# Miniprotein binders against q56419: the designs that were tried, part 17

Target 1, 326 residues: q56419
Amino acid sequence: MEGRTLEEVQEEVFKRHGVLVPKKELEDLAKALEEAGLLLTEKVEARLKEEEEKLKRERPMRLAGLSYPEGEREARAFLEAFRASYPGEGEEARVLLMPHLEPSRVPEVYGAALAALEKTPPPERIYLVGVAHRPLKEKAAALPVPFQTPFGPALPDLPALQALDALLPFELFNTPLAFREEHSLELPLFFLKGRFPEARVLPLLVARRSPELGEALKVVLRDFPGLLVLAVDLSHVGPRFGDTPLTRTLAEEARRRDLGFLERLAEGEPEAALAFLGANPTRIDGVEVVASLLPLLRERKGKVLAHRLDLEAPTLSAVGAGTLVL

## First folded at step 3 (miniprotein)

Design P5
Fold by ESMFold2-Fast, scan of step 3:
Structure P5 (fold): chain B 326 residues (1-326), chain A 103 residues (1-103)
Amino acid sequence: as target 1 above (326 residues)
Amino acid sequence: TEEERRFEELFRRAMLLLYEGLDYGDPELLKEAIRLFEEALKIARELGDHEREAKVLYYLALAYYELGDYEKAKEYAEKALEIAKEKGIEDVIKKAEELLKRL
């Protein structure tokens, strides 16, 4: 419990140990703990400032050796294995929705995304829109630096990012630290860079719905055409996500909501997709991205290539993942 | 600065109106975009910001072109190209040259 008084602390020690600690000793101890806490806070802030300065130059790999191989040769073989895991053919994508869940959990879903990329002409740039897993100072953010990958650095499209920044009612480059540890960009980028090594990237994060982002992107895409990628996961159910343990009924509800959402997007009806979810009871994290990008998704017909609800038995939890081309 | 923030706000609003005017073929939206671009141009010149000046001049040229005012479109595009070449603003060079081919 926070907010305990010195008198309460003194009483607790007496009850447990039968010793009355003089109030001055408790005051001295509290002061020492407060001073130690202030020093720890200062040290953490200094470290974060240093990391923020490093992010002005480049964004290093964080998941290399964990979610994908560090070496280029090994990374290439890994990517081709994922393509092989999907038995179907792809469809050309102008807009691609793909997951950011750990790839080894849903290889056929990433394989479907790779199949779509094989049918897609190489874009000059990729608008990669992920979900912020850390607070942003604004509704959305971007980091205009090279993102390291095993296939070489994914270079930022600086003119397109600056054009986007100019059209937004907030500073686009507002939270560099949110990009330090962000798998919703790093994991899709691994696959995108492997397939389109020459494409530049606009790495974008959405924390809260931003209709102004979609309006601005519609303008920027006219001058700077490219592939739009929504890197989002679907339902999040079970105790790991503050929910009840996974049951057959809850798993079926999650699959129904995932597929209903994706199928409405495939019909070019993003507002209907959002309405279908209502209060979003299975926590589809793509909701805020779709709500932000409405002008780019309306009247675009497409196809759901893959869907899976990945079960994690130890936690009785599950995460939905899908691949959609528009 | 306060003037730089005022420029960005005017430029952003003008760009949104320009592209809506282009999408709907609405001359009133194009005229309002021009008005806001002219205000932004004054600020860029006051700041001595030649890069922002070249950019605004290009979009003024595009807006006039869409309104059918080809003389003003050519005048603004030529000014944009001159400044862009002097300052090495590659995207404005390409856009202004492309627009001038259509005039």
Scores: ipSAE 0.000, ipTM 0.112, lowest interface PAE 22.1, mean pLDDT 85

Design P6
Fold by ESMFold2-Fast, scan of step 3:
Structure P6 (fold): chain B 326 residues (1-326), chain A 103 residues (1-103)
Amino acid sequence: as target 1 above (326 residues)
Amino acid sequence: TEEERRFEELFRRAMELLREGLESGNPEILKEAIRLFELALYIARDYGDEYEEAKVLYYLALAYEKLGDKEKAKEYAEKALEIAEWYGDEDVIKKAEELLKRL
């Protein structure tokens, strides 16, 4: 229980203050407060339990009015503006890699994803795989509830989620609180729901490499065919990410790393894509997702539709974003 | 950092000399401003501050224009514009474009 409580406290602090506190520090704090005769653990546990119970019913929007419009009409116009920012025609996707960073920073990259979705027949379900920005109790997790969007709720594919859970060596629905504020799912979902309003969704988060997830998904996709979406950002460079200040040379190196990674994925060579990143694979947050989904990416050829390295001058930092169809 | 402090001090002094040189047209004052801007440029480049590098390059272009060295002024202004466009420094973009129009 204590381990669970501390993990949930870590998530709550990150949610409210944007800081991920190590479990050791939270444990030390809890012990100090208990020594002082405070009931922090009881109050924290009760509050986290209440939030967890709310997530059993639905996942509310968190970025509406901030990253996208709340109203359906305004949201539709917003989507069309992003599509218009990309001059290409797109290509049919069986697997789509798209970003999850703030859409206004890379509108042409999201526009490329929308162009690909226009060429793609409406799927019955979308396997939406994002990156966990909060700790998970297991290597991966899912939340089997409706996700609210301006286009209406994205309904979970319960039979497919249950089939997936049955094939995994761990409980799939293990960390509901990790989904409360998760932009790697919410931002791509806005675009996917706008294009495919009738599709059901499997909202999946990967925290660490899970080969068992990729193996299970390969089986589930045969019985429950759908569109696989990898919602991942690429290079993270500069002081904001614990790196040296961005220079033109470092930016060009980041672009070459991103494109080399994507192009190897487009050739159906995901192991080669991971190897290409070399000693610094953590600079691309999609590494754990790609490593988990190897069985689904091998020998599947495709095309890179767009790539951008978004520059953040005040922090001398940058984040890479790309759209890849397989 | 010590690098940031040295850059700020050199840049501030260079700007004061540039303003005096632009008002007076005194080539010795403009040359001293250029010398200090070149030292600031070295620090910005050595420590990878391309955002500040673009600003220094623009002011070097202004100083060279006032000295009548239009070739150097154009060279520095073009470099300043290129870097400023990369970072979205709208102030430097506007100023560099205006300078290039009159060269």
Scores: ipSAE 0.000, ipTM 0.359, lowest interface PAE 11.5, mean pLDDT 86

Design P7
Fold by ESMFold2-Fast, scan of step 3:
Structure P7 (fold): chain B 326 residues (1-326), chain A 92 residues (1-92)
Amino acid sequence: as target 1 above (326 residues)
Amino acid sequence: SAEELAKKLEELLEKIIYLAEDGYFDEAIKLVDEFIELLKELVKNPETKELAEEILKLVERVKLLLEWGDYEEAIKLIEEILHLVKKIAELA
């Protein structure tokens, strides 16, 4: 890769941070850091290779003891408590949209998802589509290993994953490290595994809209039928997400956008749902997932079971969460 | 010495990245606080003041992002700081 002159580094520091560092100090620092920088690079590369190697065998729990109980007995009691938080009955789901937000913040919303799963016949496999919170090498990725849960490992559906990989213009298993810490898969999977302990899973992440993923999934679902789960949160508003502090008006706007999006999906009109959001000013993260899965969502009518805008008082911010059955 | 500073900065950045990537955000924040205290001492030294003040601004931002749970942006910014440190080290 291209080296840079000391003058270029000094100029860049000045442009970005408004500081002129004397050349002698930079020269002295550069010499000292040269040796240490090489050793740090080697350590980072070795660590990344070690973590990738671990992920070839299994994906361990990261949020056990934090977002859900580690023990099976306690985990089952936790599920029952969440189900009890939703007073309504569920409806059978062919497609389920549920959140991946911290469950304790929106127990009624997760309870609605559990109610829907109670009415749904046990699927042989679950297509679990989350949102990438780390960069992917491609638009989407999957990890074909057992995911640990308090209810035992969620086993990958290897034949279905291989069928999907074969249909895509990119390598599906392209970024294993992105799955090491991914709550958009781990949190929904906890609830799904608790209700469908025998179901295999296809753990999928979407980083950017991939119409080729939706087209490929339409083909794979024909040969490998299962439950499609979109694990997405809705509006993200307030300073934590680059806005001004949350106001009543901003909260009302977020709720209106969340519900308008979900209601259009419930009418089987996913293109209309995307068009309704326009520029997505409240940052609904489900947009890229819905845009990728259009062929699977068209003409599927359903019902919004729950919605909540969860207020994070310390940051004056909020995140929307909802449960939709199609 | 500059060599001791370089080694200490690299060590702390390495540990912060490791902890943040592994989901140990409270532990990462603790190391960020240690890094901030080191930089405050370096601000007292005329030879390192300007560089220390600029790195301090970036590291204070990292702490805020970690505290808010914006771990993606925090890791990205830590990688930018590491990249700048490595770029300086590549010069001779």
Scores: ipSAE 0.000, ipTM 0.186, lowest interface PAE 18.2, mean pLDDT 80

Design P8
Fold by ESMFold2-Fast, scan of step 3:
Structure P8 (fold): chain B 326 residues (1-326), chain A 92 residues (1-92)
Amino acid sequence: as target 1 above (326 residues)
Amino acid sequence: SAELLAKKLEELLRKIIELAEKGKFDEAIKLVDEFIELLEYLVDYPEYEELAEEILKLVERVKELLKQGRTEEAIKLIEEILHLVKLIADYA
């Protein structure tokens, strides 16, 4: 327990700068800093409690007017523009992998997802599995409340969520605040709700690999059939992600890594897909989601509809995005 | 975005401490001005507006202390601001 006294601080300032600071002035400053810090901590705690209480009733839109239009008419036109950006036809999906990064950055990838949804019969419910960008108390979590969208609220499938919770070795509804600002759910949900307005949703976040989640979901899906959506981004490369500036070689490596991963998933070989990523799997956003959902992905063959590596020129960084139907 | 902003604010505060310890007050004050400019972007986030305003009051005091060559008081206040900036990162 080494510490500095106010007298030691006063002496050090005098030695360095030839200024003798009165002890009372230092004491008053220390007291003011302590009071300010305590007040701000109390304000943060109060805000967190208030937000948590609000989340017991509904999850409001956070990205409306930023990532997608707030008004229903504008939101519909936005969806149609994204669909039009993809020149191909979709394929029916029982499992859909789609991105969750800013849609305007990869419009043809979201367009491919929309094309697949057009070919897919309307599901009674959607199992929407995203990536936790904030800490969870457990490996995974869900929030059993309506999620607001420009197309109306996406209602939770309470019976299916309760069935899932009962099968898990942890409390499923464990971290409401993690859902307050979660684009890995909000951005895909915008597109899913626009296409399937009657579908109920199980909004799920994965923070760390949870094989027990995949096993429980396999059981729940038998009683509560629906569309499984993995909302995951692919390679994260460049300085924004703690890496070297993006070069052609690194971009080619990232694209090859993304496509090799997706192609192995399309062959129904998710373990091979994870193995292909080698020693640096955490650079792909979806690794923990795929590792958790292995029982749902094995032996399901499908097709990669789109892939893009989106360049963020100011940071010399890039994020991969893809659409896969199984 | 808010988390990345908070990390950049933290980096600036650590550099200000280093420059202040070396007696490079003019350079430290320039980084304080950069910190203030970036902190103003947090008021665009409703959840951080009140906290950002309180931090702004503290960092204006840091600038005053640096202008007066009051190194130890400036450093101690920057350490408190670092704690508050970390709370923003955790909140996000």
Scores: ipSAE 0.000, ipTM 0.219, lowest interface PAE 16.9, mean pLDDT 82

Design P9
Fold by ESMFold2-Fast, scan of step 3:
Structure P9 (fold): chain B 326 residues (1-326), chain A 120 residues (1-120)
Amino acid sequence: as target 1 above (326 residues)
Amino acid sequence: SAEELAKKLEELLKKIEELLLKIIYLAEDGYFDEAIKLVDEFIKLLEELIELLKELVKNPETKELAKEIEELAEEILKLVERVKLLLEWGDYEEAIKLIEEILELIKEILHLVKKIAELA
């Protein structure tokens, strides 16, 4: 721990307590502490293996009772309330960009997404692309199991997932544990499953830009057509994210950055959207997702339905959220 | 000698990568004290990595690559101190983002270590 020798430990005990501890007793203590460290490591490894085995069967809800209701009836009422928070009409989406932050912070933004889903014909499958908040062994990953929701399990589209895996230069199902606690998939999925209860899902996480993922998805979507959903948040500003404390000026800059990014995506110009963010694209967590999916976003025109910068007053920080249909 | 040292560095980096993954999963479950203890183990392994690099800096053929790795390792040490603070505060979401950045830097170091092995 401290990098101290047995001689140094003996000397300190003698000075403080007037007792010379035999070297043998100190050696025995050091061995016991080392063995305790090994036992803790073994316990951690056993727990991780057990959790990974559970994930081979299903992905349980983690945010039920916290971010959304656990019961089906209450969940349905919750979803209707979010739809009601957006006064506008939706538009049909072939590609939907929606947030994944806490829904109660930006109800109008989730309401806009629901409005778009109301105008969208029920897809056979949803390609749900979120942002990895835990490390992945590869640039991207998927988990091919049912994801539990209050509306019943969202079943995986195994044929489409296998087709995707076959086209990638890496194993797609590479980090199951990364999916155990992943709000960028769980929160959008709640709304998607509520609207399209019969749709199967491809739950995908992006950790780093993967052009090969976008190319593979373009091929898979031709054989397995479905709704593409980018579950991403926008600007992250303030001390909580390594920036200076939020001011009205910085908040306005963040709003302009968010809207400029979304507007360029709506024009079918994703490269221009990435360039618009300039030298600090990491301030928007959707950058790696957009950069990976370029082939699917080019020349698709659409509309920004909603945008909000959610203020976190105690930390003088903010997170942007938006809904875009393409 | 240089080839043996490169293999030892690669093995150490693999152990570091696995350890960082364990820290993330413990933090997510709310085991912050246990996660912090593994962060201390990570710091110890990274310090061992830096000591091994001192031998490669003395070799003219590997000096440039070893210095690049040393700079990356020093940056990681700064980031990991912030990880400890965030875990102490229970802000595991921000801690995990920082650990992800550390993992990318570790992968960059692994790439440079493989280049050193090619030179041997």
Scores: ipSAE 0.000, ipTM 0.123, lowest interface PAE 23.4, mean pLDDT 83

Design R1
Fold by ESMFold2-Fast, scan of step 3:
Structure R1 (fold): chain B 326 residues (1-326), chain A 107 residues (1-107)
Amino acid sequence: as target 1 above (326 residues)
Amino acid sequence: SKEEKALELARLIVFLAEAIALLLTELGLEKEARLAYWVAELAEILLELVKEGDPDVEKILRLAEEIVRLLKELARLLEELGLTELAELAKRAAELAERIYREFLER
């Protein structure tokens, strides 16, 4: 749309559809857009700096009122409804793999995670490992502040985070702004805080495989035992992800790769799970997290509780989601 | 006709989302710009669906809902950044998508 005039937009709509868009409506929109565009870069830079400073104190909710209810009572009912959507019993988890996509798209998968948490003794802390959707200055990062939830703030485990930082060859607290809008942490944390309100959290993001993170976490978990949560989505297929439109064959390939990956993890064979995916042609987010956490996943056997490939019919795309307990 | 009006609304959503994306890119807000570009792509798909003879109403409704959700999310992010004018444009684009949803819902 850059460089297009109001007249060109009107002409395009008329040529394509034989109807002239009302000039006043286009003029009003163009005027508002031009007015907005007059905002200076300095103002935006100043705002981002302010947001970075705020993140030194707390991480506010971003998806409350959108992906989950803002009020505590409504949030509790919402969480219980997800648990009810899964008819099975849970298994105790020492390691939990759960999704981070929009919960309403795969309620039974989140329900399976809740069932596992129901059977799990309350941990003193949760190592919550998500995937970075924004560039990080290093391979991994953490934000050592309270994360707001409808159930109250999820408090950081500062001693454990500091111990982790001391063992890493890079600064752990390296990209605060990457946490401002990060659903791979916020959405799982909603469920985890609702189930374990007293647990402290280590909110961790992985951008690229970091074997040094896994080695450091193995040491930290010895001194600071807790629940390890891998918040990852599985296959991402279709045009939304730079792929061809979803076909039955592509959907079956995505399911096969998702399940083969999870089943090998359930057998305590994370290297086999990675090898099974090869070049990761269906874009499973969990690859970089699993590759980083190998020392924590080896020889831990468990069970796949749920798996779904969620179809986004209008875009002919799909995202895989699963719950695995180890 | 109702179909012709829906095409106008879909085109306006494409225009607004692309314009917002370009401005956000210029301002260095790459994540927010990417969301706006994604809305523009979805709105183009919506445009093609609406212009089909005997349009698939269920696909149009689902796509319009997703566009509304993403535009409201974008507006919230922009409001938080203090970009009130851009947030208002995103809200207006969401209203256009809601109008498409309502028109096809009554079919």
Scores: ipSAE 0.010, ipTM 0.351, lowest interface PAE 9.7, mean pLDDT 83

Design R10
Fold by ESMFold2-Fast, scan of step 3:
Order: structure tokens, then C-alpha cells, then sequence
Structure R10 (fold): chain B 326 residues (1-326), chain A 107 residues (1-107)
């Protein structure tokens, strides 16, 4: 009933059904709807609290059977098929930028990431930094529990997470529910766990630029060395994202911005990469992650292995995806 | 007609991709040759869709765009190997796929 008066409801019912509903019956209906809404709100709150409690023990798979296979053997075959989609050789990575877009849309980009991981010595731990798609209480968050995958659970690096938490001016483990349905961590983790089954993980989400996170991570990485993974998508263009339908001109602008951003990162110039984007008119979602991790990206040179601007034909919209090794 | 021109462009992409694949195979670049062959397969699928009396425009747009991106990636890999002439052929094939994309987007 919010945003509608009883008189407006009465007029609508009369127009559609030719019936004039007495004011008292409308008032009773409005009260019943309000009470039903309150009861629904209470049930929703109880469900969220229950889910939050479950997340204290483990993070279950949400996209198994949808974005990747549930079974280990099928998952392994799926991963090998993605590797085969990229014809090139990888490069060793100390920092890897890879997408979190639905893998089936850009198999060659994930294949490039797998090629890089093939050339990379197995790390003891992976710092997996994704983008928050749900609000966080702070600028960044982590969830210190096992993340389930078809290859077994990806175990948290508790000592490294605790060291990171101690250096931050906010509580790192501040929003467990944000991790319940978070594809920016789950999808890259599938590939990372398949390649490095023994590596522990630090699952991190960035909602807003946090320079304090980058400074703290620089310290923690010194004591707890590992692979840094930035799980970010690039341009988001088209009607689904507020633009006109995808044209060659818009696609060219998106590709120019994606590649210009990645190439400046590859030169070890993350501030130049951010400045190149300016107001970020094609909505590269990696901006807040890169801005947070500046101390870890400066003066680190590398190579762009793959880039695609994937067309979502039904909406005439596109999302950019790329693989960068540093 | 515009339909006849789109068919010619799609057929040319198939020819160029197959030629690139053959040359890469002769050079022993099996992975790059495999990518070129995949482009040829997608371009042939595009050709068949364009021949339809009631073509699936969304599938044509998706295939044409995927062909563009794969050819640009192939050109990048070929440039890394110093195969500049083959990279230019891949870029020309990408330009033809771009023309098909534009034609069906504007229709």
C-alpha cells in the first residue's frame, strides 16, 4: 500500500471491476496487507540470520550446475576445455587479473588465465580480491571460512587473514551475508582451486576504494607471500547498463578503454590507468579494486594475454573481460 | 543486394581463415592454426545463418562479434611471433566480420 491512498485504490477497483468498495473494507485490507508485510519481513529477517550463522562454518557452492559442473570429474573436463579455448602459452604471474563474468561467455579469456596459472609455481596462498555486488558495512570485507568447490573446499589462510585484520582500521570480517551469493569470488575460485588444489585462500571483497587495504596487504604479503588475483570485469555498455544499444562506435570506445586500462597496468602505472578512465563512462568495475591496491601494482610490469567484449544479443549490451599477468 | 553482399563477406572470411590456418600449420604453429580453424568453423556457421530466408539476427550478431574478437586475438598472437603479414590478414578478416555485424545491427 505504500505510495497509494485508499481513495486511489478504491478508484482503481471501480475502474477495473465496476465495484465500489466501502472505505472500511479498504482500511481492513490495507491493515491486513501491512500485517502480512510485517510477518513477511520477520520471516525474511529470521532466514537471513539463519544463513549468516551457516556462513560462520562454510561458504557453499551457489553456481554449481549452472556456471560449472557439480561433479569433480566433469568439473576437471570443463576446466580443460576452457584451457583448450586459448591457443597461446601463458606467462608466470605474481599478480593475475581475470574476469568474474559468466565463464561460458568468454572461455578464451578464462583459458588465458589458466595458461598463466600453468606457468606459475604453486603458491602457498591466494589473495583473491573480488568486487562486492551487495552492500558492505565497511569499504572491504573477508570471510574466514572454507569455500566449497567441485575440487574440494578452498581453505582460508587464517594466520594471514588475522594479520590483515590487525592492520586495518575497521573489522575485516564485517559482512558475512555479502559472501552468500558472490560470483566475483566463486567463479575465479573454481579455476584457481582446480589449478592449485593445495593453496589456501584469502577471499576479499572491495565495495569502495580502500587505500588502507592496499597498504595493509603490502605488509601482509611480505610475511605471507602468495599469488594476488584481481577478479574484475571491464566495460559494461548497452541498455542493460544505461547506454544506447550496442553500436560499433560504443563497442570501439569500450574496447579502447578496456585495453588502455589494462596496458597501463601492464606498464606498472596503475595511477595512469585510473586517470585514463577519468569518469569511467563505460563502467569498468575494476576501478575500486585497482585504486585500493595501488601499492601492490606500482612498478610491476607484465602482459595482457586476452581481451573480449562479449555481446549479450537479447539486450544489445556487452561486458568486457580480460586476462592480465604482472 | 545487401543479402548477396553479406554472403560474399562471410565466404571471404571462411577463405581467409582457412588460408591462415594452412600457413600456420606449415609453420608448425599448431595452437595458432587451431584457433584459425575455429574461426573458419564459426565463419562457416555465420555463412549458413546468413543464407536463411528468415535469419536469426541475434545469432548472426553474436557469431559475427565472436569472430571479430577471436581474429583480433589471433592477430595479437601472430604479432608476438613476428608474423606481421599473417597478423594483417587476420585484421582484414576481422574488418569483414565487423561489416557483417554493422549491416545486421542497422537493419
Amino acid sequence: as target 1 above (326 residues)
Amino acid sequence: SKEEKALELAEEIVRLAREIAELLTELGLEKEAELALRVAELAFELLELVKEGDPDVLKILELAWEIVELLIELARLLEELGLTELAELAKRAAELAERIYREFLER
Scores: ipSAE 0.000, ipTM 0.342, lowest interface PAE 13.1, mean pLDDT 86

Design R11
Fold by ESMFold2-Fast, scan of step 3:
Structure R11 (fold): chain B 326 residues (1-326), chain A 107 residues (1-107)
Amino acid sequence: as target 1 above (326 residues)
Amino acid sequence: SKEEKALELAEEIVRLAREIAELLTELGLEKEAELAYLVADLAEWLLRLVKEGDPDVELILRLAEFIVILLKELARLLEELGLTELAELAKRAAELAERIYREFLER
């Protein structure tokens, strides 16, 4: 079962808002969620097995109509509006770091990524590395099927995926269900497919640091050149994420932490970037991705194009987002 | 006004949540129906709050976000049961609740 637990729902409401909802309503909600979960255990397991079989053929859109428009024309206009929100010019990218949080919250950061893609020659393939929000059977996983987008399906690069699988000490195609609902791949892919409609994709998820993934990718990228995209968010601050409420000092600390991390990556010093985070590495979801991809990030210099700490006033929380080209 | 827009959105959420609950009841999914009815009751409360002459913005924001969380979880459960049409209704209702949140957040 991967649903929100009773404790998580209650904790989230409490952390974000304090308790203004009457306790009776919260208790009734908690009971209903627990009872629904218990009753559905066997049916959910059987249904998940069916969904896993369907994922052997294609990965459907999950956020169409929610985070981006379903229709191609509307999706194109939506994407171009993000580009227009960034007043700067891009830089050519061989490695692109971009966010995966809700795009409407940081349009200029996604616009900066689009500007970089505009300056980048169309790649034959994109290595899209996101963060697993669901458990994986191994440290990393991939799903070798077409991913649907409003711009048509993003086709998998099967030869490159098979080469990667062969070099890893574990089965790469190990957790199809983790891809069923994964915004760290779907949201960046929307923008990437809109700009590079002919590029094939290697959709990769990292759950825990996997140095063997980085070493294998270095070999595969030599034989199958392409654009490497790290789809990661930066600082997570405030009660929404289990922290104290946001203050000016904590917001400034988060901005300093984000920029210090990105600037060290831009100098081609990913180990220094990780060390800079010190005791708070778990507050940036990209840490495990960067730690896994060290061989691909060393000695690559680049530029931070954009950074924003997106503030959520009702919860006194914030999420950092940035665009970095290497 | 933002209040007029939020009223329309809240009314639609109530309608969708009740429709989901009624269909789940018809299918014999009593516990899922109870969750949908609970969402409908919360949405009715949200509707009443939005209709007030001096709306409690903090309470509206809390309820809207809470409704979003519940509807997304309901949609996930319904999809896992293969009830794709009902899951789409729940997702639609969640998006409407998110829009109410956005409207009042900017105050």
Scores: ipSAE 0.006, ipTM 0.225, lowest interface PAE 9.7, mean pLDDT 81

Design R12
Fold by ESMFold2-Fast, scan of step 3:
Structure R12 (fold): chain B 326 residues (1-326), chain A 107 residues (1-107)
Amino acid sequence: as target 1 above (326 residues)
Amino acid sequence: SKEEKALLLAEFIVILAEAIAELLTELGLEKEAELAYRVADLAEELLRLVKEGDPDVEKILRLAEEIVRLLKELARLLEELGLTELAELAKLAAELAEWIYIEFLER
């Protein structure tokens, strides 16, 4: 709480809510804050250290009971319901792009991903590339521990992760705490582990484009072949994302940009996909992942299986989600 | 900036929740203290998210909403116990968390 006074807090509360905080409460609070300051700092540091130490052993489920069922039987039925929500047949995937948005919002898009996995031979390992929602010390990171799921732990491919680490100009295992609460890995992993229970995983996060990651992965995939999964959402439009309220025109623009991006990737033209988005005005979060993985996406033709722009009516905002096989 | 104000308010909520929890612990009110510590944990996560250069608005809104809900429940429990001054501080913390929610909602 450096550089601010309780008088400034009082002014902010009054400005926003029209409430003047009584002087007695401010005096009591100021004394409590002074006395608790050191203990609070120590408690915060201790909790972060404890959580970081736990993450050296395993990554627990955080969204079980919220985004998917905790029990294996219930989780299996849930996964089957998502597959049933997509009426089409899948295509075999060597590279799969799938969302990490809350599954209940776009069940047919996850169903399309499941259809593709159904047509795909079981891989020995999955390179699962998500988007960092917390700062990373480097451009990318990985966590080399078992990730818990209702289908049992998804085990890390330690030899492949170590090979990747050795080829990078930065330490790959650099930010364990970024993985504590990371839905871009947890939600796709639920579906991937349900379909491929024996596959080992490389859980990777991209915070900023890293061409060195893509180049290193190209080398590692030669010696450790597996399924590459890009767990990315598409357009983010509306007030939740610093934009104007959703209109028909904005929704049409978001769909146009989502589909144009995916279709160019399906033609094996990832540079064209990035160029098509330009300044990325609808905030497709997959751009940093695609830009990092260019050597793995070039000249791979495939098919867009599903796309949806999902409305969040209370905020007049929307998020795009899609399934692409290459 | 809005981010700077949200940081200040999140820090304020963390410190306030911890102070309430410590006072309730001294009074032997373990259940109410646990609720206050839960608020502090959520506020610490909110603080970390707001510190990001490109903050995750969805998670910030979810955490702020949960913090408001728990602080209002804590205030109700404290009022029932006759701890009126602590209840008012919990209500103040809820107002600050609601401000964070509204500002990120309007982003």
Scores: ipSAE 0.005, ipTM 0.215, lowest interface PAE 10.0, mean pLDDT 83

